# Designs tried in a protein design chat: VHH binders against p49116. Part 47

Target 1, 238 residues: p49116
Amino acid sequence: EGPLLSDTHVTFKLTMPSPMPEYLNVHYICESASRLLFLSMHWARSIPAFQALGQDCNTSLVRACWNELFTLGLAQCAQVMSLSTILAAIVNHLQNSIQEDKLSGDRIKQVMEHIWKLQEFCNSMAKLDIDGYEYAYLKAIVLFSPDHPGLTSTSQIEKFQEKAQMELQDYVQKTYSEDTYRLARILVRLPALRLMSSNITEELFFTGLIGNVSIDSIIPYILKMETAEYNGQITGAS

## First folded at step 20 (VHH)

Design pb25
Fold by ESMFold2, look of step 26:
Structure pb25 (fold): chain B 238 residues (1-238), chain A 119 residues (1-119)
Amino acid sequence: as target 1 above (238 residues)
Amino acid sequence: EVQLVESGGGLVQPGGSLRLSCAASGFRFEDYGMYWVRQAPGKGLEWVSYISWDSKYTLYPDSVKGRFTISRDNAKNTLYLQMNSLRPEDTAVYYCATHWTGSSPEDSRGQGTLVTVSS
């Protein structure tokens, strides 16, 4: 009864700490990642269909999908974040941790494979030149995933996901009418998101969180967070 | 070097109010989100609030929501915590903190200020 998303859900502008340091460090990376997480959560909770599911369902849904939503955000904001530079700094930090005997060889292999998968995902999305409308619908498809354990209202969630899929199809067909296979190429990227480990994402991007906090534990509080209105965050922050 | 200096703690009666301050130096305070955390006697660290770099987002656990208000003044490099309707279970050492910046998590917080709420 009306579209799932409005124009306000297409806008997704991330502001980085300024200036970017010559050598990236853990707190710059954690601050940058935190900004993306809060932007992503603000986006999700502003969707009327999401609001209609109720607080307990919202929390369960976001706990199940936050890493996939965050990963789509990384891909969408990869240029403004200089994500390739951030990932290179993380790799260099991991090499130093090996030399100081702080991490096991098996864990390092896991983390490096995760970084490679993340780089390949972001590169593939950049090569497809995914636009802001397409990202918004892909995020909605990921958010309204009915197949996670412990969810209630699964049929309602599935209905919203189908609506997001339909709206993405209609958008792509209208906007990219000469590219018959664009929708298929976009949709085959989604399974790669399920390969991303939330534990490793926390290790890569959120190692600087304080107060014995994990992302999973703070999600109910992020969804209840107080927000001051800021027109598109910081416009003209160059 | 990063320095965080908390002040404003003391002894208050239940139902009272207190305002904590944190003076920050040695980093670009205006670029980073800030936390208040507390440690009650014999317990671990508990986060009590978060504010984003631009004050756009504030977070509170249920234990303090509605009673505590975090704020910041980026021009003065100062973080604040307004604590109202204080309860005995709020008794703790309160620390301001930023993201981890060194070899130890303890490098990312000050020495703390004691708040005692006594019936």
Scores: ipSAE 0.611, ipTM 0.815, lowest interface PAE 1.6, mean pLDDT 85
Fold by OpenDDE, second read of step 21:
Structure pb25 (fold): chain B 238 residues (1-238), chain A 119 residues (1-119)
Amino acid sequence: as target 1 above (238 residues)
Amino acid sequence: EVQLVESGGGLVQPGGSLRLSCAASGFRFEDYGMYWVRQAPGKGLEWVSYISWDSKYTLYPDSVKGRFTISRDNAKNTLYLQMNSLRPEDTAVYYCATHWTGSSPEDSRGQGTLVTVSS
């Protein structure tokens, strides 16, 4: 009972390493991506409805949608991240690999298309001028997707998704009353997220950070992350 | 140039404790998450802990959860790993790293410090 999201769930502030270096190396890119990933998962953890589903279901949900959440996060944080610059840097790094004949032509095409899709999606979201509330609800809709295989509690997940959609609708109606079709315009962007490969996203943003460890395998641990406060209690060190 | 220097390893009995340190230089230490990884004889690299740039979050695999504690002092550019209740299976060379696995060309780790847990 009560709203799915509160104002506390609207806040989504990504802190970047600063200052931005002239040359964006893989280390910088991976750190930035890691921060976004953790922020996204922490956001999910903060939702009471998400907590109510239990650890196993939560893990399954995040495994299924982390790429979509991450992508929405990229769009939302595109300005503070200087996403265009990051993507350009990624392309430059890829060019080096291409010159060394480390990638097949088909793979190069796939990766470049993926980068294009990411950029286009983020551009489209920017053009729509999506606000923090809308992003929060969109992320919730993506998070509570019941159509992924292997999920438990699908009925409950669906209810949460519906609630997210309804709250978004109410918000848009209230905030953007002059734009009758804004809700539809926003929602129609979601299918683009399903066209993006999680594997390629992982390769582009997390290769240097994760190595042979997959995002899929690390998600359970991320969802169990401890706070510094908790550690301080254990060790006596602040 | 990134430089990492691990220390604190040694021989310890099962159930014992060690505290590892890593001195970092050559990059903005305070801006990056840091990792401890280990390599046991005949095995690959295994990550054993992560701490975010601001120390707000830490991450542990189940193998060390509740026994190991990662911390950092950004003012000193130093990473720490408190290891309690050590087991023979914890025997390995321990590295601090700027990446989770240290397998990427952009990864950086030090020379490592040997931890031997034996009766």
Scores: ipSAE 0.725, ipTM 0.866, lowest interface PAE 0.7, mean pLDDT 90
Fold by ESMFold2, look of step 22:
Structure pb25 (fold): chain B 238 residues (1-238), chain A 119 residues (1-119)
Amino acid sequence: as target 1 above (238 residues)
Amino acid sequence: EVQLVESGGGLVQPGGSLRLSCAASGFRFEDYGMYWVRQAPGKGLEWVSYISWDSKYTLYPDSVKGRFTISRDNAKNTLYLQMNSLRPEDTAVYYCATHWTGSSPEDSRGQGTLVTVSS
């Protein structure tokens, strides 16, 4: 019993490398994306309902949904990340690759379509003016999705998703009481997340992470990552 | 130009300890996550630790978890690896690295420091 998310799960603060380099590169993009990924994983594993599913179920669940969580994070943090600038730089690089005949035209079309879908998703979320509470519940709905293949404990996962949906509904009705259709407008954005390719997300944002290994392969280690508790407090200062 | 200089390697007996250091320059060290990677004789590169830019997150593969500790001092542009309970299979050249493409961090790593664990 109790709410699915606490106040601590609404806070989602991303700190970017500073300053943005004059010419974007793999290091900057991978660092920026890595910060968002680790923030998203830290968020997910701090949820009591997630912890209750057990370690094996947690790993399977995150492997199934990490790209959707990451994409929601991109939308939420698009301004802080200067995401439009990052994507524009990637598009310019792809156009140069065509001019120099360095990449398959079919692959480039696939990547460009993905970039377009990502931009459209982020734009639609910005137009709806989604707030931090709404993002937190949307991420929970995506995290506790019981319909991914290969999951165990799907009935418990479904119960947590239903709870996230109910809490979102209650929040929207209370906070936006004059906007009867807001919940529906928000929820119809979620199917677009299934159109995002995890393979292309890795290529766009995670080239350079641990030697360009798949995110799927490092999920168990990310979920076990050590987190500093009292960095500033335990300095020994008088 | 990115420069990474590893030090602190040497010969140590099994069960011993060693502390590696990496001096970084030519980039904003405090803004980037850092890695230790190693290459045993006749083997490919193996990731052995990662630390986030602010030290908030650290990651280890199962082969070294509990024995190795990564840390950093952003004020001194220095990365560290404390290696305890060393085993002969830890023998390798150890490299300090930033984010890199593929299985070789040659674009974003130092020259390495040799660690030999032998009786």
Scores: ipSAE 0.692, ipTM 0.852, lowest interface PAE 1.2, mean pLDDT 85
Fold by OpenDDE, fold request of step 28:
Order: structure tokens, then C-alpha cells, then sequence
Structure pb25 (fold): chain B 238 residues (1-238), chain A 119 residues (1-119)
């Protein structure tokens, strides 16, 4: 009926622990990542179309795409997060593990490549100077991806994705009318997200999760939060 | 060094209530999300509750939702867990925890406090 996204879905403000410590330990990194994760999940929940899919489908979607959504969030919040500094810190922590011979050569390579891909992706997005609307639509496109295995309501998901794409197209055409190829340049960045391992992302940013908690396991709880509770948390009115 | 000291555990009857406390030190408590976890005899660690640094976000598994309430006082560096309508299956050692700080490969938690729910 109406648009998939509204102006309320454009705002995406991450609050970092302040002040940033001189030494970024795993504790700081995990906290920062957790804040971004919650922000991303609640952003998804705020979309009426997402709500319309139902809890089971929502859970499946987010489980399938949380890494991509998170990565887009990293890119969008890279400056406020000092992402390069965080990634450097992660590398430094890994160096200690390497020196202690706790990781295989193959694993080291895999992890380092992942870090490189993350940094490169975020840099590429920065170079494109992606604005808040474009990020919102890109996140929606990623969120409403019908090509993940095991999804229900794939036709509806596809419809929402198409709607996101159309709205993005309209926005770009309207806002960046002189750049006729901007949409294409933006969309061709999305495949890079599929090359990134959710497991490695989780290991890098969420190593400190307690009680054998995984992102996969926590997603249903985040998405099943009561509406009143959710609304209260989003608006800060609790 | 991160230190977490849990208290408030004890023996209660089914349907009873307890309030756990956790005194935190050695880090900027107000900047970090906190957790309660529990370990029942013969079982692994179970996540019980989470609260964000600013108390805006709280999470509960279905097993305790509606019965347990996590809260915090940043001025006192203290984490709380109000447990109502306690059940025998809630019997466990309860730990206050935060993310890994470098002193442990998994997480930082205290020695725990025992909660026993029995008639």
C-alpha cells in the first residue's frame, strides 16, 4: 500500500561508550558491537512490512542476513565507531594468539582476509558517500532477501525487496539526478556482503558473549520483545 | 582487575521471591551491558537476562520472562535480578557477568550465589 520505509527508518544513530579508551580491549569491542546489533535489529522491527511477515519468518530472515545487516551498520557507523581503530585492535589481539601458536595458518589467513574484506567494504561505502536513505534502503534490500534457504512467504519477501529497490531507485533518481549510474554503483556493492562469514564476524566482534550465547540464538529473543517494551526502549520512554 | 561479587541467594519455596545483587568493580560499569547466567546441577550455563549499559534494553529467555527482572544502579556499580514466582527448575548457581575483558577466554563472572527452590 504505502511506502516500505519512512523517514523514521532513515535515522540510525549509534552511541559508543565514552570516552574511548586508549586501549581497546575485547570488552569494549563486544559492547560496541552489541549496541550496533541491537540498533540494527530494532531498526528491522520498526518496519511495518517486516512486522507483517510474522515472528517465524522474521526470525528466519534475520538469522539469514544479520551479518549483512550488521556489516552495513558497521559501514554506516564507521566514523562514530572509529571502525579502523577497532579493527586494528582486533588484529593486535589476534597477533597475541598467533604468537602463542593458538591458531592454524589457514585460520589466520581466513580471519585476516575477513578483516580486510570488512575494512575494504566499509571504505568502498565511504568513498561512495552513501547517505542515510540509501543505507536504509540497502538494509531493507538485504533484509528482505528471498533467496535464503528455508524461508516461508518468499513471494511476499520478494515483493518487499522489490519495493525497497524501487524506492531506492526513485530516491537516487530524485536526489542524485545528475549521477545516472549511482544506483548501479551502490547495488553492485551488495554482493560483497555475501562473501563475508557470519561465523568469523561473530568471533571477531562477539567473542565475549557469555553462556554459550550466539547471535543466532539471541536473535529470536530480540525479535520477540513485547511491542510496548520495544516501543519504550526505542523512544527511551521506559 | 574486573571483580564481580554476587549475593542474595538462598533457599525459597516454590512461588517465592528472591532478589540477587552483584557488586561490580575494576571497570567502568556504566559503559557496559551486564548479564545474569545460571548453572543448574549437571547442566551447562544458561543465559538468564541481559541489560544494556543505559538500561534501555533488557532481554529474557522464555524460561524466565515475566518472572525475572534485571536492573542496574550505575551510581552504585550494582546489578540486580528480581526473581518472582520461583520454580524448582530455577535452582542453580547464579552468576553476574560481563563481556570478556582479557582475563578469561570466555567471560568475566563472579563466584556465584546459590538459589535453591524447594518445598
Amino acid sequence: as target 1 above (238 residues)
Amino acid sequence: EVQLVESGGGLVQPGGSLRLSCAASGFRFEDYGMYWVRQAPGKGLEWVSYISWDSKYTLYPDSVKGRFTISRDNAKNTLYLQMNSLRPEDTAVYYCATHWTGSSPEDSRGQGTLVTVSS
Scores: ipSAE 0.803, ipTM 0.899, lowest interface PAE 0.6, mean pLDDT 90
Fold by OpenDDE, fold request of step 23:
Structure pb25 (fold): chain B 238 residues (1-238), chain A 119 residues (1-119)
Amino acid sequence: as target 1 above (238 residues)
Amino acid sequence: EVQLVESGGGLVQPGGSLRLSCAASGFRFEDYGMYWVRQAPGKGLEWVSYISWDSKYTLYPDSVKGRFTISRDNAKNTLYLQMNSLRPEDTAVYYCATHWTGSSPEDSRGQGTLVTVSS
């Protein structure tokens, strides 16, 4: 019917709390992460193909892949976020928890490894010098993943993923014609996303959520927003 | 020190309306998303509403959607909750809240304001 993504889907601008404090507390980290999360989810909602899948399927998809989308967002926004500084701060906070004997040795190891994986992934993406179009298509590929359990409309999801892949391929071929293997180098980074625990990510970046709020619990509410409400919020019209 | 002071609670009949306010201090209010949560007698803490730092995003659970409206005035460091069409099940202590601070092991919320919906 048409392209999966348009130029409007390439824009992905994260606004950080300003100014950055000298000491990055949990409050700052959680707010920064929340902004990225919302940006990522609304990005997904802006894709017509995503809308066409229906609310139930959309919810299932985002619940399944939010961590991957979030991680790609971290990589894409690493400079703006000063991600290395944030991660260092998280480690420092973790050290405090360790000193208070709140975590088991095994858990500490898991969390530290997760932080390492996040940093390495983002570094690897930076080394590849991934541009905004490539990130958009990668996020689409991750979003329209048919291989998550419990999904409905898997054939349609697969079609959208293929379309994303094809558009990425065409873009890379056109933009980086001299680099024959660029597409492959980019795509081989995606498996690293599947190695990352959503639970640990939530623990590291969203520990400040209050009450019964969780990423999983919030996703349906974000996605079921009425089009008018969504459009109003995006355009500033209520 | 983060301080949140809720006000505006009271007794109201079913179908009535209340407007809650939360005065915030001790942090850069304009940079942070804010929450309303409530705790009914004998029940756990329940998320009621969220508003992003720039008011671009607002979220409501189904239990209050269409009846409650969260808003904020960053210039006044104040969070609001307009509650319409109140129901007995809305009876609770309502808290204004933000994310945890690095120094606090507890939720950053105030003392709360009691809302009682009864005929």
Scores: ipSAE 0.789, ipTM 0.893, lowest interface PAE 0.6, mean pLDDT 90

Design pb26
Fold by OpenDDE, second read of step 21:
Structure pb26 (fold): chain B 238 residues (1-238), chain A 119 residues (1-119)
Amino acid sequence: as target 1 above (238 residues)
Amino acid sequence: EVQLVESGGGLVQPGGSLRLSCAASGFRFEDYGMYWVRQAPGKGLEWVSYISWDSKYTLYPDSVKGRFTISRDNAKNTLYLQMNSLRPEDTAVYYCATHWFGSSPEDSRGQGTLVTVSS
């Protein structure tokens, strides 16, 4: 009966490999992306409402929205990640593939458009100067989306989404009282997330990481991943 | 130049244990998640464990969960895989890798170490 999110859910700190290499290779990009993905999944796991839905429902939700969560994470962590530099590096790597005629013209277009959409979205979020609370609530709204096919407990999911929206509204009214339309401006950015292909995102950021295994197939394992504390217990027992 | 050298493989009976090691060099080992993958005869690569750069998280497929434990010593640039309760189906060449399944053009893995589980 308490709030959906607490202050602990607002913290979203991504640690990048340091220092940034002069040349951003695929390894660096994939590592960075994996950290963000895991951070996003861990964030979701930390929400009591999410835990309450059960493992199967949780898996289904994350499978449905991981791309959106990841994209919001990119936007939120764009500065720390030097996202523009990463995207430029990705484009450069793609150019090599293009020169080698490994991709069809149509595919090249799709990929380039996707990169543009990602950049545009992140830029738009930066222009809005979205803060950590707002990002947390936006991620919650995206996470608890009841309109994905095949979901169970849709009524409960919808309630959680509504709660996220209400809390966001309250926060915005309290924090940005002079900006009457801020909530609307923020929410209207969400549709852009669903224009982005999860497959292309996966190819761009996770080609070296996942290989032939999709993020979709790995999500159940990510959601069950163990913490260092747990690992220490296991190693001590062995 | 990324270099990975696996060791610790051998012949073991079902139910036995082995500990694999991977010596890493040529990159900032402490900044990257590491993986163990394996390839059984006639089969493709299968990931068997992941550990984050800071060891905060580990990941296992159901096939090895509870039996295998991945760990790392960043000061020694070494990755480990403790394998307990080994089964015949665990027979494979085991590789440490800087990427899942080694699909990236810049993926690196070692020569591998053979683990044979047989009575």
Scores: ipSAE 0.647, ipTM 0.842, lowest interface PAE 0.8, mean pLDDT 89

Design pb31
Fold by OpenDDE, look of step 22:
Structure pb31 (fold): chain B 238 residues (1-238), chain A 119 residues (1-119)
Amino acid sequence: as target 1 above (238 residues)
Amino acid sequence: EVQLVESGGGLVQPGGSLRLSCAASGFRFEDYGMYWVRQAPGKGLEWVSYISWDSKYTLYPDSVKGRFTISRDNAKNTLYLQMNSLRPEDTAVYYCATHWEGSSPEDSRGQGTLVTVSS
């Protein structure tokens, strides 16, 4: 079998709405987040190993790890997104919308702590200067995690994860031969992703994406999104 | 101010076709994904189609997949919905939106256009 990832899977280019508005409204934030989410999921479905698992298993995997993939995407695209500015805007929006009768003090604390954890994680990744290959492999490792409940084909998933790990190791040894502990430093960041609440992430970034529809419920549809080429065939030139 | 104006609705027989249009203004239309949503009598709002800002991707629920086609012309700030093989259960007021029931007032839908599918 060939490598799990190819150079095509290393490319992860997020296009932001332009220009950035002076005031980052919820609309801008949601659009930006949606683009990242779709990019992340479409990245996943572009992996042959992912496709080989079948639709049901694919869906289950993405449901289980979409928050982690999204968070890695935030870290990877932090600069182009101006993530610090987005997070600040989110905080401001929360502060403006927080009413004592709507949100409990405990909930506010949870949300603020989540924002802090996101920021800290992204900062830590930036400090490590993670490159595109490393991000691709890290995303693959979290995608092919066999330890989520309810998964089928766990043996195959585990094999793919191991392959991702091995390829990452080989890459790091080749590219960063002078840094003996780089692989370890990178991998120890992954547990932080499991501390992130998917519900809070959804609330912060995806409010109003598809109304009352959860990210979990739309994942199967996102994975089945049609390409422009398909649309052109149906409409016979829009 | 964000404005969305839907048109193209009407009465059609089962199996018929309609093409809806949505004229957008008050925001940078070409930067945002767009939705069609509908509300049938006595039912809540449901989304029926999505198209990305660059038209690269479209999304449909199973209920309309293969029958409805969303498209857009960014140069004209216009969103379209081609509806084929219409069914009585497609009867609804159709709205265009930038986001589904977003917290931002800027994502509000227009007045909608009524589609009635009946023999």
Scores: ipSAE 0.442, ipTM 0.768, lowest interface PAE 1.4, mean pLDDT 89

Design pb38
Fold by OpenDDE, look of step 22:
Structure pb38 (fold): chain B 238 residues (1-238), chain A 119 residues (1-119)
Amino acid sequence: as target 1 above (238 residues)
Amino acid sequence: EVQLVESGGGLVQPGGSLRLSCAASGFRFEDYGMYWVRQAPGKGLEWVSYISWDSKYTLYPDSVKGRFTISRDNAKNTLYLQMNSLRPEDTAVYYCATHWLRSSPEDSRGQGTLVTVSS
C-alpha cells in the first residue's frame, strides 16, 4: 500500500471571519471554532485509511479524539486565529459568568486551568516550530489511536497509527537530520492532549451551539456532511 | 443590532412543500454559518439544517435529510429552507439562527414562522 498521508493531507488552511472585530464576541469565537472543527473532521475524512475503517468505526474514532484534533488544530492555526486574543476574550466572557455567579469556584478553577493548558500547549508547539507535515502526522497518530474504549477494528487502527509514526520518523530524519532528538521532542507533547477535557473545550469554544446539541452528537452528521461539489452533482443530475 | 426575520410559513397538506426565507441584518452575514431550527408544540428546540458561511457544507439530521434543502444568498443576506414531502411531525415554529449564547436565544433567532402540516 501507498503512504498513509499524501501532500494533500499536509495542507491545513483555516479561513477566519474577516475582518476581525474590535470586540471578539461569542458569535465570532464559535464561528471560528466551528470552522476549525469542520476543517479537522474534513481532513480526517480525506484520509483513505480513515474511510477504510467504515462509518461506525471512524465515527467512534472521531468521537474519541475530536478534542485532541481540535487542539492540534488550534496550535497549528494559532497565528492566523490570533489564538491568544481569542483566549483572552474567552476569559473576559467568563468573567461575566463569574460576576453573575453562574459558576462554582471549583468550576472556575477547572476552566481557567484548562485555558492555561491550552495556551501552554500551543506555545510549546510554537517553540518547537512544528511544520505542516509534522502536524499532519501528529494528527494522524492521534486519530488512529487504538487505546480508546469501545473501538472496533483495533488491529487496523494500530497499523495505521504505526504507519503514521513511521512516516513521521522518516520525514523528520530526512528533513531535520541534524536534530537527532526532534522526533522524541515532538512525540512527548502528545500526552498533554489527553489531559485536556473535551467538555471544557466544548464549553469554551462552542457555547453558542443551538439547543442541546453536543459535539459528540453532531460528529456523525459532520462526517456525513455534504460538500458543495457533491450537491452540485446531485442537482445537475436531476 | 442582530436581526433575523423569518417568513414563508403556513398551512400545508402532508406531502406538500414550503419555502422559508430568513432576512438577516446587523452582522456580517457572509462570514457566519447559519441554521434552521424548529420548535414543535410541547417539544424543545431542535436544529433541522446548517449551512457554512461559504455554502461549501450543508448539514441535516436524519429526520429531514432528503426532504429539506438549506441555501443562502450572501448578496441578499438571506437564508432559505426548501421543505418538500412535509409530514405532520414537521409542524413547528421555524427559526433561522446563528451561533449565540444558549442563554440568550432571542439574540440568536427571530420571531419564527409557523409551519402547520395537516390534512
Scores: ipSAE 0.664, ipTM 0.844, lowest interface PAE 0.8, mean pLDDT 89

Design pb41
Fold by OpenDDE, second read of step 21:
Structure pb41 (fold): chain B 238 residues (1-238), chain A 119 residues (1-119)
Amino acid sequence: as target 1 above (238 residues)
Amino acid sequence: EVQLVESGGGLVQPGGSLRLSCAASGFRFEDYGMYWVRQAPGKGLEWVSYISWDSKYTLYPDSVKGRFTISRDNAKNTLYLQMNSLRPEDTAVYYCATHWLGFSPEDSRGQGTLVTVSS
């Protein structure tokens, strides 16, 4: 079998709204986050192994790991996003809510800790100077995690994860041959992703979903999202 | 100040078609994904379509997929919703909104346009 990922899966370019406003409002933050989320999920869709798992399994898998994928995306795109500025803006918005006594003390603490964890994670990734290939493989490892409850085809998922890990290992060995422990340093960052609450992430970046809509509920639709390119192919226009 | 003005609603028979429009102002329309939502009598808001800032992506719930088509003209700061094969259950006030994954403040939604599907 061919490699799990190709060079096409390494490209992960996030386009931000431009120009950045002087005041980062919720609208800007949500748009930025949505673009990243879509990019992440469409990235997953582009992986042949992911497609091979089938729609139901794919949906379950993404539901389980979207927060981790999103977080890795934040780290990878932190500079382009000006993530520190975004997070500061989020904190400022939260402060307003705090002043209005809309949140309990415990909830405030949880949210602030979550923001701290996000910042720390992204900083740690920046310090490691993770490149595009490494991010791609890390995302693949996270995506093809067999240890989530309720998954089908766990054996196959595990195989894909192993393949991702092996390819990452080969890449690191080839590219960073003098850094013997680079792979280990990179992989030990992954557990931090599991400490982050998807609910809080959703609240911070995707606040105020319409009605009872959640990221969880919208994932199946995002995975079925049509692209102009796809439509063009169907119509023969492209 | 974000302003959204919906139009194009009306009374239509089942199986009929309508085209809604939303005129946007007060923000960089071309930089933001847009979506349509609707509220039926006695029901909550539900999203019915989404289009990315660059029109590269469109999203529909199963309830309207294949019947509704969202589009936009960034040069005109206008959002559209083509509704075909309308059903009585599509009866609702339709609103355009500025970001689908985060609920915009009330001022980021227009007054809506009423669509009534009835024989």
Scores: ipSAE 0.660, ipTM 0.847, lowest interface PAE 0.8, mean pLDDT 89

Design pb6
Fold by OpenDDE, second read of step 21:
Structure pb6 (fold): chain B 238 residues (1-238), chain A 119 residues (1-119)
Amino acid sequence: as target 1 above (238 residues)
Amino acid sequence: EVQLVESGGGLVQPGGSLRLSCAASGFRFEDYGMYWVRQAPGKGLEWVSYISWDSKYTLYPDSVKGRFTISRDNAKNTLYLQMNSLRPEDTAVYYCATHWLGSSPIDSRGQGTLVTVSS
């Protein structure tokens, strides 16, 4: 009972490594992406409804939608990330690989198309001027998607998704009353997320970070991340 | 020029403890999550701990959770790994890395420090 999301779930602040280097290297890109990924999963963890589903179901949900959540996060944080610059840097790195004949023509095409899709999606979201509340609800809708295979508690997941949708509708109606079709315009962007390959996203943003470990395999651990109170001083005896 | 120098390894009996250190230089240490990874004889690299740039979050695999504690001192550009209740299966060369498996083309991992757990 009560709203699915609160104002605390609207806050989604990504802190970037600073200053931005003149040359965006793989290290910078991977760290930035890692922070966003962790932030996204931490956000999910903070939702009471998500917690109520249990650890196994939570893991399954995040495994199914992490790419979509991450992509929404990219869109939401595009300005602070300088996403266009990051993507350009990724392309430049890919060009080096291409010159070395490390990738097949088909793979190059797939990767480039994926980058294009990411850029287009983020641009489209920017054009819509999606606000923090709308992003929060969109992420919730994506998170509580009952149509992924292998999920348990699908009925409950569906209820949460409906609640997210209803709350979004109410918010949009209240906040953007002059724009009758804003809700539809926002929701119609969601299908684009399903066209994006999680594997390619992982390769683009996380290759240097994870190596041979997949995001899928690490998700359970990320969801179990411990909050540490650390003041920058080493504790304990040597 | 990224440099990572691990230290603190040695021979210890099962149930014993060690504390590893990693001195970092050549990059903004305080801006990056840091990792410990290890490689046992005849096995591949595996991550054993992660700490976020701000030390707000730590991450452990089940194999070491509750036994290992990662920490960092950004002022000293140093990463630590407290290892308690050591087991023979913890025997490995331990590396610090700026990436989970030290696979970054820029700042992979240091020379490592050998930890041997044996009776």
Scores: ipSAE 0.673, ipTM 0.851, lowest interface PAE 0.8, mean pLDDT 89

